# VHH binders against Uncharacterized exonuclease domain-containing protein At3g15140, part 46

Target 1, 337 residues: Uncharacterized exonuclease domain-containing protein At3g15140, of Arabidopsis thaliana (Mouse-ear cress) (q8w566)
Amino acid sequence: MASAFSAFRVSLSRISPFRDTRFSYPATLALAHTKRIMCNSSHSVSPSPSPSDFSSSSSSSSSSPSTFSLMETSENARWRPMCLYYTHGKCTKMDDPAHLEIFNHDCSKELRVAAADLERKKSQEFNFFLVIDLEGKVEILEFPILIVDAKTMEVVDLFHRFVRPTKMSEQAINKYIEGKYGELGVDRVWHDTAIPFKQVVEEFEVWLAEHDLWDKDTDWGLNDAAFVTCGNWDIKTKIPEQCVVSNINLPPYFMEWINLKDVYLNFYGREARGMVSMMRQCGIKLMGSHHLGIDDTKNITRVVQRMLSEGAVLKLTARRSKSNMRNVEFLFKNRIK
Key: E = the ipSAE of ESMFold2; O = the ipSAE of OpenDDE; V2 = 0.75 times the mean of E and O plus 0.25 times the DockQ between their complexes.

## First folded at step 18 (VHH; framework vhh_6qgx_2)

Design r08 (from p08 with T105Q; at its last look DockQ between E and O 0.28; V2 from the best seeds 0.00; counts 0 for: pae E 7.2 > 2)
Fold by OpenDDE, look of step 18:
Structure r08 (fold): chain B 337 residues (1-337), chain A 124 residues (1-124)
Amino acid sequence: as target 1 above (337 residues)
Amino acid sequence: QVQLVESGGGLVQAGGSLRLSCAASGFTFSDYTMAWFRRAPGKEREFVAAISRSGGETFYTDSVKGRFTISRDHAKNTVSLQMNSLRPEDTAVYYCAAEWQGKWQGEPSEFEYWGQGTRVTVSA
């Protein structure tokens, strides 16, 4: 009994091309004549009198005040948001004084280290720390990294990319971005700059190579560097998941990392469940916009700098198994679960 | 001080409905994903539902899909769980939880703040 699969010919009705109505809105140049009101306030300050001659000759020994040049610790520099176009290499306003006044274009200045902060610093196993804090629940939306010199504690550079999801619908993406980055007023920048995760990885590997942190010709991890995370989720879970979604192999440099929470626990003997908890316990002021990955990465970096300044040694806390990359070995006995 | 205070629990017959509420204070409510967890007798705490910071996205465990609805009110700093078509298997202490980073998989350890819980009992 040959079941006749009736091929329903869905008739593709030709939706007609709606017309290009060129609404020529006229540029009315309204020359608003701002009248300079010359407020002539004539205040007649009276000539108070000539008091008298007292001649006393006291030999004031001019102890030259040692001008303690109060290095005005630039601590009072008003925090400025970072130009996110700049972090993507797309800022076109570097010659605009108004833009330069509003936005920060130098991450190293924001995360300055005082000479006193180096006094208790210990030698580190790694020369560089790559501080990372990924954003995005379904797919990665933001990929921010700061590089910290383990000797000087200074920020050397940053890598920052917004990431465009590839499996989500455009409607779902737009709704998610509006709810996350729209509330921060940076949704436009996200739309202008976001690239697929595969391309982010490619650009990141170029950046790593430029800093001599990784060589693509080696199947090895980072060169004298380690990732520093706030939790295990970013590298343990999210990166591998995104690699599957993006149809790429897990990069070899994501095999080991430092969970700052575990280091924090072992160094201070107290638990911190996240970045804000660590900062609060350390008396570090949170700076920037919450849930903006680059600002969170900077805040995590502040915790790293504080811990280093207090004599912490940042060691690997987790390692992915070579035999099964889904298996992670935790290297600290005492860890945040 | 951070507080999450659950209310609305009680005894209900199978097929009945309850509305749980959680009042949040002592933190910036809009910065947190809000969630409901439950712990049945002799079981571990399990994820039930979550709502994004903006309220634009909701997440549910499979067993409650189509029956439970999570919502939030930013003006009142509250998160609610409407529970319909309740089953004896829904009997548990229900907990309100808050997560700041938006980085969660439904594990209790991922959530920073917790309520004391409200008991829901569904009779056969």
Scores: ipSAE 0.033, ipTM 0.525, lowest interface PAE 4.0, mean pLDDT 87
Fold by ESMFold2, look of step 18:
Structure r08 (fold): chain B 337 residues (1-337), chain A 124 residues (1-124)
Amino acid sequence: as target 1 above (337 residues)
Amino acid sequence: QVQLVESGGGLVQAGGSLRLSCAASGFTFSDYTMAWFRRAPGKEREFVAAISRSGGETFYTDSVKGRFTISRDHAKNTVSLQMNSLRPEDTAVYYCAAEWQGKWQGEPSEFEYWGQGTRVTVSA
């Protein structure tokens, strides 16, 4: 995979969900290519700007080098928000140096793993963890998933969609989006990119199959992988509710999951009832915007990486009953109630 | 140290009203989603009402909708529950709860801070 690293470059000006590599390993190269989705030389060559030539030149949310290995950076990093058009493969401004200075186009930036982080790591029962944090309490508004390699702790790929409600009027949707995303400055990107939940599930199933994580013949759960959530609500409650609203069957890959809070409780012997509490207790700085699903998913991933680096073993904590899929069996005796 | 202190509980006849109050301290009040839960004798805690950080959004369980009103006062760091048209089935210990910038999901396991509760008894 190292010998063909020039094939991992992506065009800065083009949207390309899959690239033709002309190699013997198309699935592997395509997946590794989509994981990084950046050209190292293009991203690193941002011009040195003149101070007099910028109308907007700084982010108020700068990150500093950290003593925690998963938060460390070798440069004095200027934290930049993710380009949310880019996370959907729809950014058309990769040729614009001002755009690249303002927006981050590397989904792994806050999630880098140092060699020292692997020294205490234990073997895991899964090859991959799919970290998910849904947004939207009326209907789902955002569906973000990061794949983490359980051996290396590296981010493998991102699936990210904004989701358009189907049982609300346009007026109600506009009010809902302004209430949820107006303060975050995300409402326009949402309106430009959001698609119905049924379509999100269809695209997600294609993506899962591309990773060999699931296909239509898979009876239960994922292949050698597990969802990781911060709490039970997303998969236990919200997914079934949204499936009813969207008139689709509950997908079989949502039949079991890992509630990170329960693993956290058993590993550290202390309770944390939310992502922020876990991060605070571990001394991990919150990056990005809490309640923006991709940012929360990244922060939950940083907790996963910290726990793995300290020797945690992530196991399933919940599964649906085979006789009644609305009933959930909790697999840990010691869990957050 | 975070403190949530409920008050305003008591005995009331069916059809009557009570106003519960929860005084919050030890955290930046405006960063927290606030909620009321209740526990009837022999039952589990159940969600009653929640209010967003700004106070702009409220949510109620169906059995109290139209009868109960949640509000918050940033100047006093309090959250209140106005309970009207009380019924015997509203008899419970009422708990104030807080979640930092919470998703407002109504699950007790998601709320980080809890008060000691205030008892409400509604006589038939």
Scores: ipSAE 0.030, ipTM 0.543, lowest interface PAE 7.2, mean pLDDT 78
ESMFold2 (binder alone), look of step 18: mean pLDDT 84; pTM 0.865

## First folded at step 20 (VHH; framework vhh_6qgx_2)

Design s01 (from p08 with T58K; at its last look DockQ between E and O 0.41; V2 from the best seeds 0.00; counts 0 for: pae E 6.5 > 2)
Fold by ESMFold2, look of step 20:
Structure s01 (fold): chain B 337 residues (1-337), chain A 124 residues (1-124)
Amino acid sequence: as target 1 above (337 residues)
Amino acid sequence: QVQLVESGGGLVQAGGSLRLSCAASGFTFSDYTMAWFRRAPGKEREFVAAISRSGGEKFYTDSVKGRFTISRDHAKNTVSLQMNSLRPEDTAVYYCAAEWQGKWTGEPSEFEYWGQGTRVTVSA
């Protein structure tokens, strides 16, 4: 855990220069632009638990012995949704027992690693993997990142932001968010926390620097780390499209990535064309709400952890051309077509 | 076993219309985003249109907007593509594809199941 938190004490009474919106909710939620999110004991809320959060879970690991501890769930059965104010460093209810009964505040709970999981693990070319799964078809609506230590497979930290579109009217945004997130019960958190993509990038770059993963002097890519995506779309297509919409240059750390599906194909000798397919083939139970980006990112991370524990080596699968960033070079001959 | 079977392709004169149909079996149809892709001679598959699980959201590549309409019928487990004002550039093999609760990405690698394709030829 780095002590960089002390450098970012921001007065709770002032509006950040990187935000133009004013909330009628407690003003302390308006200032969360530089705080590092620990994988425990921070402030966040998720106001809309899924009905599946109260379903029982049972042990079903009849094949393969103790090496599959990543799939085990508690026999106490109570899954709780992640508190999304907590993932943004904005939870004000950490001392409320009713709130804690409903919402999970431990981002690593479904991502625990047992010592036996490390027995077959191979050395990796990177020290860290940044697992990302963007949400939003028209513009990005959610930007979640989990850092995984490549040696221990443990989750190190989380960067999570909801993103406010810039090319839609307020009325169109409200309709879209109600349709997208209303059934998931997260629309209020989105309205309370969403910021423009340019500001998300600015905050992300501070967070990357705090982890020594990138700074202004870094050439293309990350320092001893790589992004992991389920598919190429997020980094290959959506990030550049959003950068055009937001009038920013494509950040240099998005010039290369690992498409987990290509690594999966080469490691297991079989295709899986989506997160759910990979999970089904590996016997990993889906947790949380599919299409909520943080939950999808956690589930993709569980696939990463399973693959690492079985001896996979995660290598870059795609890179933009340094002379023409619109051209993408695919580095695996055998890849999902 | 999942099957996607396209039909309705053929030869048509420019400006004409065709309706493609895709019969789906072997999976819970209402859980899948459905899409049409096409492959012109000498080119890779490109995204044409997608439709959400409920049918309430539809997406089209720019070159077909206003001319093509995607639809789905949950009673018959079919997806259709109504193609109007056809142009010679629309000549391709058209593929039906399915993705479990998909994002409409336009990337063929994201789609789990594919049909064999149906040929559409648009004469000048």
Scores: ipSAE 0.073, ipTM 0.595, lowest interface PAE 6.5, mean pLDDT 78
Fold by OpenDDE, look of step 20:
Structure s01 (fold): chain B 337 residues (1-337), chain A 124 residues (1-124)
Amino acid sequence: as target 1 above (337 residues)
Amino acid sequence: QVQLVESGGGLVQAGGSLRLSCAASGFTFSDYTMAWFRRAPGKEREFVAAISRSGGEKFYTDSVKGRFTISRDHAKNTVSLQMNSLRPEDTAVYYCAAEWQGKWTGEPSEFEYWGQGTRVTVSA
């Protein structure tokens, strides 16, 4: 008995074309005039005079003021943690001196480039590098990005979001956050600011467009920019997995990236299996809170800046296949496998 | 110097149990995901289990789920693998490994530090 599934023809009702109203706002020309006022006046006055001599020779011993060279104590600007509410655009204490003494709102100050660092810098294939270091094993918990200008090596901006998992239980989330961000004293900020990954992507795309790094209308990759990762996991593995969890398409700008480990290997001829290893080998001091994604992103950025200052050229190391986005082509022959 | 020292390997009959231990030194143990890998004769090194930095999350390869339990002791800087219901196919050299970023898929290259391994032999 062939059960006839009745195709309900939902009648697309013709919503009518609302009208043309041509509001003709008028062109008023107002001519306002030129007046040249000339005012003249003259006056003259006089010359007076002369006088005289007095010679007195007083040999004032010019005690040469000892130029106390003010050693500009390079105020070793005490490292301050970044205000994570600020990175989310939610800081309400921008005018609080006590808050501004404790927290930094300018990550560029932590990542200063000296003029000497530019001497051996080579031209890059990209104008900007987007340094990314995702946090979260099961689902993404943190989405931090720094923009590095490839010409100046300076950090121009950041994007930072905490990400709220959507498939994990609340209990599992709370336990994980307590163990990860609770130890850092930033669990409250995470709870206050964390948003679903879908919303992170939406806000990130707005931010990319504001920086002219991506145009949604072209469905292309990044404009004259590339992602820089410490390993392949972030973009190769975690982003696609999270897109599935969040029921969104993989964004087109995640099709290719630079794995800093592969660049490092080829530039220095030595392996570094992680950020800490790279920094140690380069004599770069670790700064910030370990396993806080934004601080790790800054540390990766320090490695990028060091490599650029030593004449490294950052090239794409991996690209997704257009036919199958799950397939990744590795572009470097010599890579950390 | 970084060291991972495995112990507890040996000969056991099928259905038996072993407890592997790995003692870590020379790095901040709490900053690392700890894992166990194994290499059977004629096979590549494969992922067995991992435990997150806090110990809150545990991961297992499918073949050992329900039989193996990974744990860590932060006070002793040790990671352990309780292996129950052992099978001949579990025969391998077992390696302790450490990963800093928490960014791994189970590939050996993702792990920064390695032990020398301990041999487990399961007889039929």
Scores: ipSAE 0.539, ipTM 0.799, lowest interface PAE 1.2, mean pLDDT 88
ESMFold2 (binder alone), look of step 20: mean pLDDT 85; pTM 0.872

Design s02 (from p08 with S30R; at its last look DockQ between E and O 0.50; V2 from the best seeds 0.00; counts 0 for: pae E 6.8 > 2)
Fold by ESMFold2, look of step 20:
Order: C-alpha cells, then sequence, then structure tokens
Structure s02 (fold): chain B 337 residues (1-337), chain A 124 residues (1-124)
C-alpha cells in the first residue's frame, strides 16, 4: 500500500499577484538543496496515514527479541532498531515516548561524524554518495538508499521500500518472507508495506528529483552524485534482471556506480570480499541485523565514512557501454575478480 | 584455518553422471552460503549453483538447470553437486566456494573462501 503523501509533492505551481519573473517556481537548483529532509527531525513529511500500521506495530514491536539482543551488544551508545514503519512514512507512533524508547527514528543514529574525522578527508568528485544494498535473490525484496554528503560525511536522507514480488505465488512469497525475515521480526512490516518494483522506481524517481539528484532530462548517471555498492551485483546484474521481470526499461541513473570493494582494495592495498570482511579489517562493529537491507546499508555507510575520514577518494569503478547496456566496463585495473 | 576440499572429479562420457563433494572445515558451516563455480581452460570462473545457509533455497545458472542438483549436509559439513546428463561444455575445473550469509550473487568476487578445484572432463 502507498499513500498520497509517501513519496510525492502535492503541488508544483503557485499563482501570485506579486510574482516576479526573476523568481521561478519552484526554486532554483541552488535553493532546491534546502529542500532536503534531515534524518534528525522526528517529523519529516506528511503524517503517517495508516491505522493498519498501528495495529501491526503494536503486536510485533512489543515482543521483538532480536531487537533486544542487538541493543545488548552495542559498545559505544545504546542501540535501538530503526522503526521500519517510519522508514516507509507509515509510523503512527512518532510522538509516543514508549515507542521511541524502543525504536529509533533517526536514520543517522550510528552514522554521526565528529570534527576530528574531517581532518584527513580529501575533496571528492561528487557532492553526494547514494549507498545502496539490495536484498532478495529471486526478486528484489528490499530497496534501501542512504544519501551521504561527500563534504561533511553526514547522512542526508533515507529512501527505504520493501518490494513485493509479482511473479511468485502468494504461497511461495509467504514461505520466502518467513524464511528471510521471520527470525528478524520484520515479516509483518514487509507484508504491511511492500509494493511492486515498478512503483518503487516511480517513488524513487520522485525522491531523486526532490533532492535534485536526477530528473528525466538527466543523461546517464546522477547529478553530481554516484551510487556506492558493496560489490557489482546489485546494479550490474540484479537491477537489470528485476527490470525485465517488472517489464520496465533499465533506468539511466543505474548506468554507472562505485564498487566500494574495488576502492577499498586500491586505498588499503588489501582485499575485502564482503561488507563483513571490510568491517572486520577496519575494526568496525556490525550494528543491526546483517542481511536486513537498511541495516547493511548503514553498515556499508560506516565503512564509507571511515574510508573518507582516512583520505580515500571515491571514484566510479564501473559503467555500462552506451552501445550495449548489458556490457560493463570496469574502470579500475586493480580490482577484485 | 579455513579449508574447502573438492573431490569426485574425473573423465566421463557425454550423457553420464558425476557427483562432486566439498568438505568444509575451520568455520561455522551453517552460517555460510555455499556455491559451485567452474573454469574452462583460458576462461574466468563462472557461477554454477548455490545453496542457502539452511539448505532451503537453491539457485542455478540456466545452462545446468534440471541437470545439476546442489545439496548440503550439516552433519558432515559437506556440499555436493549431483551432475546428470553431462555435456562436453560442462568440461571445467569445479570449485567450491563459501560466502558468509551470502546473496547468491554469482560474482566470484563476493566469495571469501575457495577450494583448489576438481577437474571434470566430459568426452563427446
Amino acid sequence: as target 1 above (337 residues)
Amino acid sequence: QVQLVESGGGLVQAGGSLRLSCAASGFTFRDYTMAWFRRAPGKEREFVAAISRSGGETFYTDSVKGRFTISRDHAKNTVSLQMNSLRPEDTAVYYCAAEWQGKWTGEPSEFEYWGQGTRVTVSA
């Protein structure tokens, strides 16, 4: 289920008797950067619309053992799981103190940056990095994106959707979701919120435009930004496969990306073949649930922040061929193979 | 020390069968996605089959679907590949690989541990 307020702006124009021709509506690109929604606010957009979210969250949230165990292992601060209804714009308990004691609504919680972390940081070719880690091997089940400001390393915003398969029977879906998310305690949220991939892409494109990261006039890639993945598979292979399944064209913003593993290899001179290996080698404790896409995306972002703080420059590592978009050119000579 | 040891390779005629085995040690087997890859001479490794941590999900490259079956045995810490209706194009060195709670990506760069391989030769 999607609401009218989940990912869309309500109006694009306003008529005014005092409108000066020098002031365009909406605001210029420079002024449009002020439209970003900061993760640190308790309210970001329209009120949560769904009473069903309230019923579902009350039964699941009150008895989530995996959430409690993760809180016990935190070394630096008290960890709370993200409210997954909130990440979808469907939380009805945003002002409830009891709910907020259990669930985090700040997407930047484990991703704070200290002033000392900027001392060795180098200038980047991009204004923003979009960290993505898809979940779902048969069809995509989760689509999380974190925007990181390349200058400050701070988290800017989160786009997070659960994705409903369209080519699987309901019985197969239920078995798959129970197997994937049942022990994590998130299977009910998935059932309550998941939408087809075509709709996710439509909502994602609105969200990208809100941040001035892409629009339909943009050539291949993003505006002054780049996707960062842990490996090539997500954008190289899974996105095109899912587009075929969902009967949509491959979006042009998925034509190039940064494989963090290849940057990592070239910056540190050592291989790391997965998120957990990178984190282990850097001494970064895993937070949240591994293979829950939003938590993995946050953990990959912590690796990005560490690398930036140590002077890494994140550059494109792969792009699709303009003559045959199924062919991928790898831009780093020294890469994980 | 992590160790993956493949066995069961050999020479067979087209249409025949082989069963490959991979013995795993030095890690918590149940936490790893297991896969088979293969490499023909002069080529890069390519994905063949994968099996989830629990064994409840399997994935195959299109060219082997219906002919190959991957399985795992938690009691023996082994992964097996039953290869039926073998074709000359199946000739390759077959590698066992492991990825901690992996995604079944089919990308060799995602797999942390590798065996040394076992050769399969399918004659016409």
Scores: ipSAE 0.042, ipTM 0.563, lowest interface PAE 6.8, mean pLDDT 78
Fold by OpenDDE, look of step 20:
Structure s02 (fold): chain B 337 residues (1-337), chain A 124 residues (1-124)
Amino acid sequence: as target 1 above (337 residues)
Amino acid sequence: QVQLVESGGGLVQAGGSLRLSCAASGFTFRDYTMAWFRRAPGKEREFVAAISRSGGETFYTDSVKGRFTISRDHAKNTVSLQMNSLRPEDTAVYYCAAEWQGKWTGEPSEFEYWGQGTRVTVSA
């Protein structure tokens, strides 16, 4: 019994080419005349007189103005935690002074660059660095990125998302989140804002495009930018694993990255096995909440800024093979293994 | 000074049990993933088990699943490995290790701090 698949001929109706109405708005040249009014007037007023010599010897006690050295109380701007609702575009308290006193909405203020920090800075191969520090062992739980301008060393912007696992049980998620973010008092914001990794990638690609860092139509890597990681795990291991879990293709912009540990090793000639070790060796104070991805990303950014200020050149340290994305070529001979 | 001190190793018969302990000092224990590695004679050091910072998650190599249990005590700054149903192939020096970032695949180079090890010998 030959089932006749009826070929529905969808009639391509010819939408007509609407006309080019050339609105000719007229260039009225109004020549406003600069009248030079010359007003002359003369008046003579008189020389009145010479009054007298009173020599009063007022002993000007030169009270030396005590230069109150305004101790610029360097308002050591008290470190404030970042509003995590704000980083997700979900802050509803942008006009609340009490909220703004407690929370920071400007990451760049924490990562200021002094003019002196630029004196030894070298030209970089990339215009922007995307500093990334993922959180989550089984699945990604946090996706934080900071953009660093390679010329100014300033933080330009951030992308931050909490990521909701899709394969873990709700019970396992809640237990893990309580143990990780509950200890930091940010478990609520995680639950309120966490989205699936697929959606994180979608929103991230929009953000990349808004910064001219990537174009989806070219299917190329980042434009004049590179990811900077503290280790290979984030991009080499965790991103591909999460893509499988989330049933998405590996994004093409995750093909190359800069492992800061490898750059650090080659620049300083000393090994640092992690962020804390680098910061300690560089005399950089660790700021923020430990193991909060956005705060760790800021700390990694401080190391990046320090290295740049000392004349480091950040080069690609790893590249995926185009023929087999599972194969990673390490570009540095001397690297942390 | 950072120290990891393993204990509890020894000679045991096949099918027997041992409990290894590692005492940590000189670092913020709660901030680290703790793990056990082992090195058998003539082999490379291999991952055995890990426990997350909070203790909420545990990870095991396949060969020890269902036999070994990793645990941690934050009050005592200790990590333990209960080893049951021991086999001759479990004979190794067992090492305690610590990792801060939570970014590991089981490679020894990913772990920052290491103990001196404790020897476990399982007789046939």
Scores: ipSAE 0.655, ipTM 0.847, lowest interface PAE 1.1, mean pLDDT 89
ESMFold2 (binder alone), look of step 20: mean pLDDT 86; pTM 0.877

Design s03 (from p08 with G26E; at its last look DockQ between E and O 0.40; V2 from the best seeds 0.00; counts 0 for: pae E 3.2 > 2)
Fold by ESMFold2, look of step 20:
Structure s03 (fold): chain B 337 residues (1-337), chain A 124 residues (1-124)
Amino acid sequence: as target 1 above (337 residues)
Amino acid sequence: QVQLVESGGGLVQAGGSLRLSCAASEFTFSDYTMAWFRRAPGKEREFVAAISRSGGETFYTDSVKGRFTISRDHAKNTVSLQMNSLRPEDTAVYYCAAEWQGKWTGEPSEFEYWGQGTRVTVSA
């Protein structure tokens, strides 16, 4: 089974002195340089609008149904992949116009919200949603999170780390990374930035505290916020398996979550078994078809925004037992099976 | 509209071989992890094998490892399961499934698209 790989044992070995140096981002340095990324900026790299374009945009904003305003908020020809050094807070080329033309440095790109989108929105039980989509077969390889303000639906910030396996051989790691990321051209960024999962959790907890989303005094879950996943696997299964591999306790903020597929089923009265199915059924164009965790997380966020704009209320769908963390209670009777 | 259509099932004697095929239509085949699941009589669907988007990585449940081989052909938009050294316990309806995110979960609820299944019966 897929879960059987979480117990995989591997001898650790250095690839080279340069790779040890390249992957050695000490926690103190990384934490000192980890800064809150402001995603609700008004940064825009768009051509000057013509009067007809301006008139059409103005009319659509004032009178169009909110659901259509979310389907295609940006022209596809203007799409740029995220700078993955930027998402780690480590881009050194923020002043280079050629670099900025190639790579997006605005985490809210393609995720903008129009005023009309808020017309049908319902009050939520949480102030924030943390949309997460983990990547990795054996161990986690990518840990991306987007914060969505539950009142405005705007993307507030992101936390993004590549994760370096500690129980796989160097040969196995190199083969897996080339297979997963080589086609995308992302393998270099992964090798340059990936850190062990324990360090990711340490940096994540600092970041959560900076946003007042969790601290050591928080007993269970997040402060007025909830994780949103596409499916149960990420938080139900992968996080606990990774914690065992990394020899850390399961963090208390991973004890409950919202499976978007279950909310979707109950809100629309129809089944969508994955991200692409949700997007197709909602008429949302898939952006950044790169199979990166951060791109998938952004696309899942677009589904969250659509559902919120149509009046969905996102509630917890699953919770662990405090007495037995392997026991998960599913809170929706009608759920994806 | 995505469709997955399995073929190649049938009756075979223990120790024999079958090759299952799954034809995919109306989606970008290369964007999906492909998998085979099976449902034995009276049981839930269980994971059999999966193959990465590129075809470079495969995964098998322990009971079929060394006997079954999953492969994919991007030119024909097909995924295949070569089943050798078949045993009576391999008797099941075999389903082709597709999953975007490549989670390798073994959980049916994590797979977006499913075929209708093809029956494999292995007689003693």
Scores: ipSAE 0.385, ipTM 0.751, lowest interface PAE 3.2, mean pLDDT 78
Fold by OpenDDE, look of step 20:
Structure s03 (fold): chain B 337 residues (1-337), chain A 124 residues (1-124)
Amino acid sequence: as target 1 above (337 residues)
Amino acid sequence: QVQLVESGGGLVQAGGSLRLSCAASEFTFSDYTMAWFRRAPGKEREFVAAISRSGGETFYTDSVKGRFTISRDHAKNTVSLQMNSLRPEDTAVYYCAAEWQGKWTGEPSEFEYWGQGTRVTVSA
């Protein structure tokens, strides 16, 4: 029984080419005249007189102004947590003084660079570093990135998203989030703002394009920028795994990265197997909430800034093969193994 | 300096049980994923088990599933590995390890701190 597949001929209706109406708006040249009004007037007023010598010897007690050395109370700007709603573009309290007293909306203030930090800085191969520190074991839960200007070492901007898992059960998610972000008091903001990884990638690509860091039309890697990671796990392992889970292709800008551990090893000649170890060895105080991705990204950025200030050159440490994206070539002979 | 000190290793017959313990000191124990690795003679160090920071999640290599149980005690800063139904192939030096970021696949290079190890020998 030959089932007749009826070929529905969808009729391509000819949408007509609407016309070129050339609105000719007229160039009216109004020549407004510069009248030079010369007003002359002369008046003579008189020389009145010389009054007298009173020599009063006022003993000007030179009260030496006590230079109150304004101790610039270096207002050690009290560390404030970042508004996570703000990082997601969802802060509704931008004009609330009480909110602005408690929360920071500018991460660059936490990562200030002194002029002295630039003295030993070397030229870099990249103009920008994208410092990344993903959170989530099974699926990605947080996607934080800071842009560092390689010339100034300043933080230019950030991208931050909480990521909602798509394969985990709701119960498993809630349990995990309570254990991770609940302890930090940020579980609510996670639940309010977390979006699927696919959407995170879409928003990230828009953000990259806004910073001229990537062009979707070229399907190339980052423009004059490189990812900086603390270990290979984030980009080598977790991003590809999450892409599979989210049923998306691996973005082309995740083909190369800088593992800060490998750079650290080669620059200092000493091993540091984690962020905390690097910070400890460098005498950098760990700041923020532990295991919050955005705060960890800031801490990694502090290490980047320190290394740059001491004359480190950040080079690519790993590259995916074009023929097989599962194969990663490590570019440093001496690396953390 | 961070210290991890393993104990509880020894000689046991096949089918027997051992309980390994690792005492952690000089770091914030609750901030770390804790794991056990082992190195058999002539083999590379391999992942055995891990427990999340909170203790709510546990991970095992396939060869030890159903036989080994990892646990942690936050009050004592200890991680333990209960090993049941031991086999000759479980003979190894067992190492305690700690990872801060939660970013691991079971590769030794992913773990920041290590103990000196404790020897487990399972006789046939």
Scores: ipSAE 0.652, ipTM 0.845, lowest interface PAE 1.1, mean pLDDT 89
ESMFold2 (binder alone), look of step 20: mean pLDDT 82; pTM 0.841

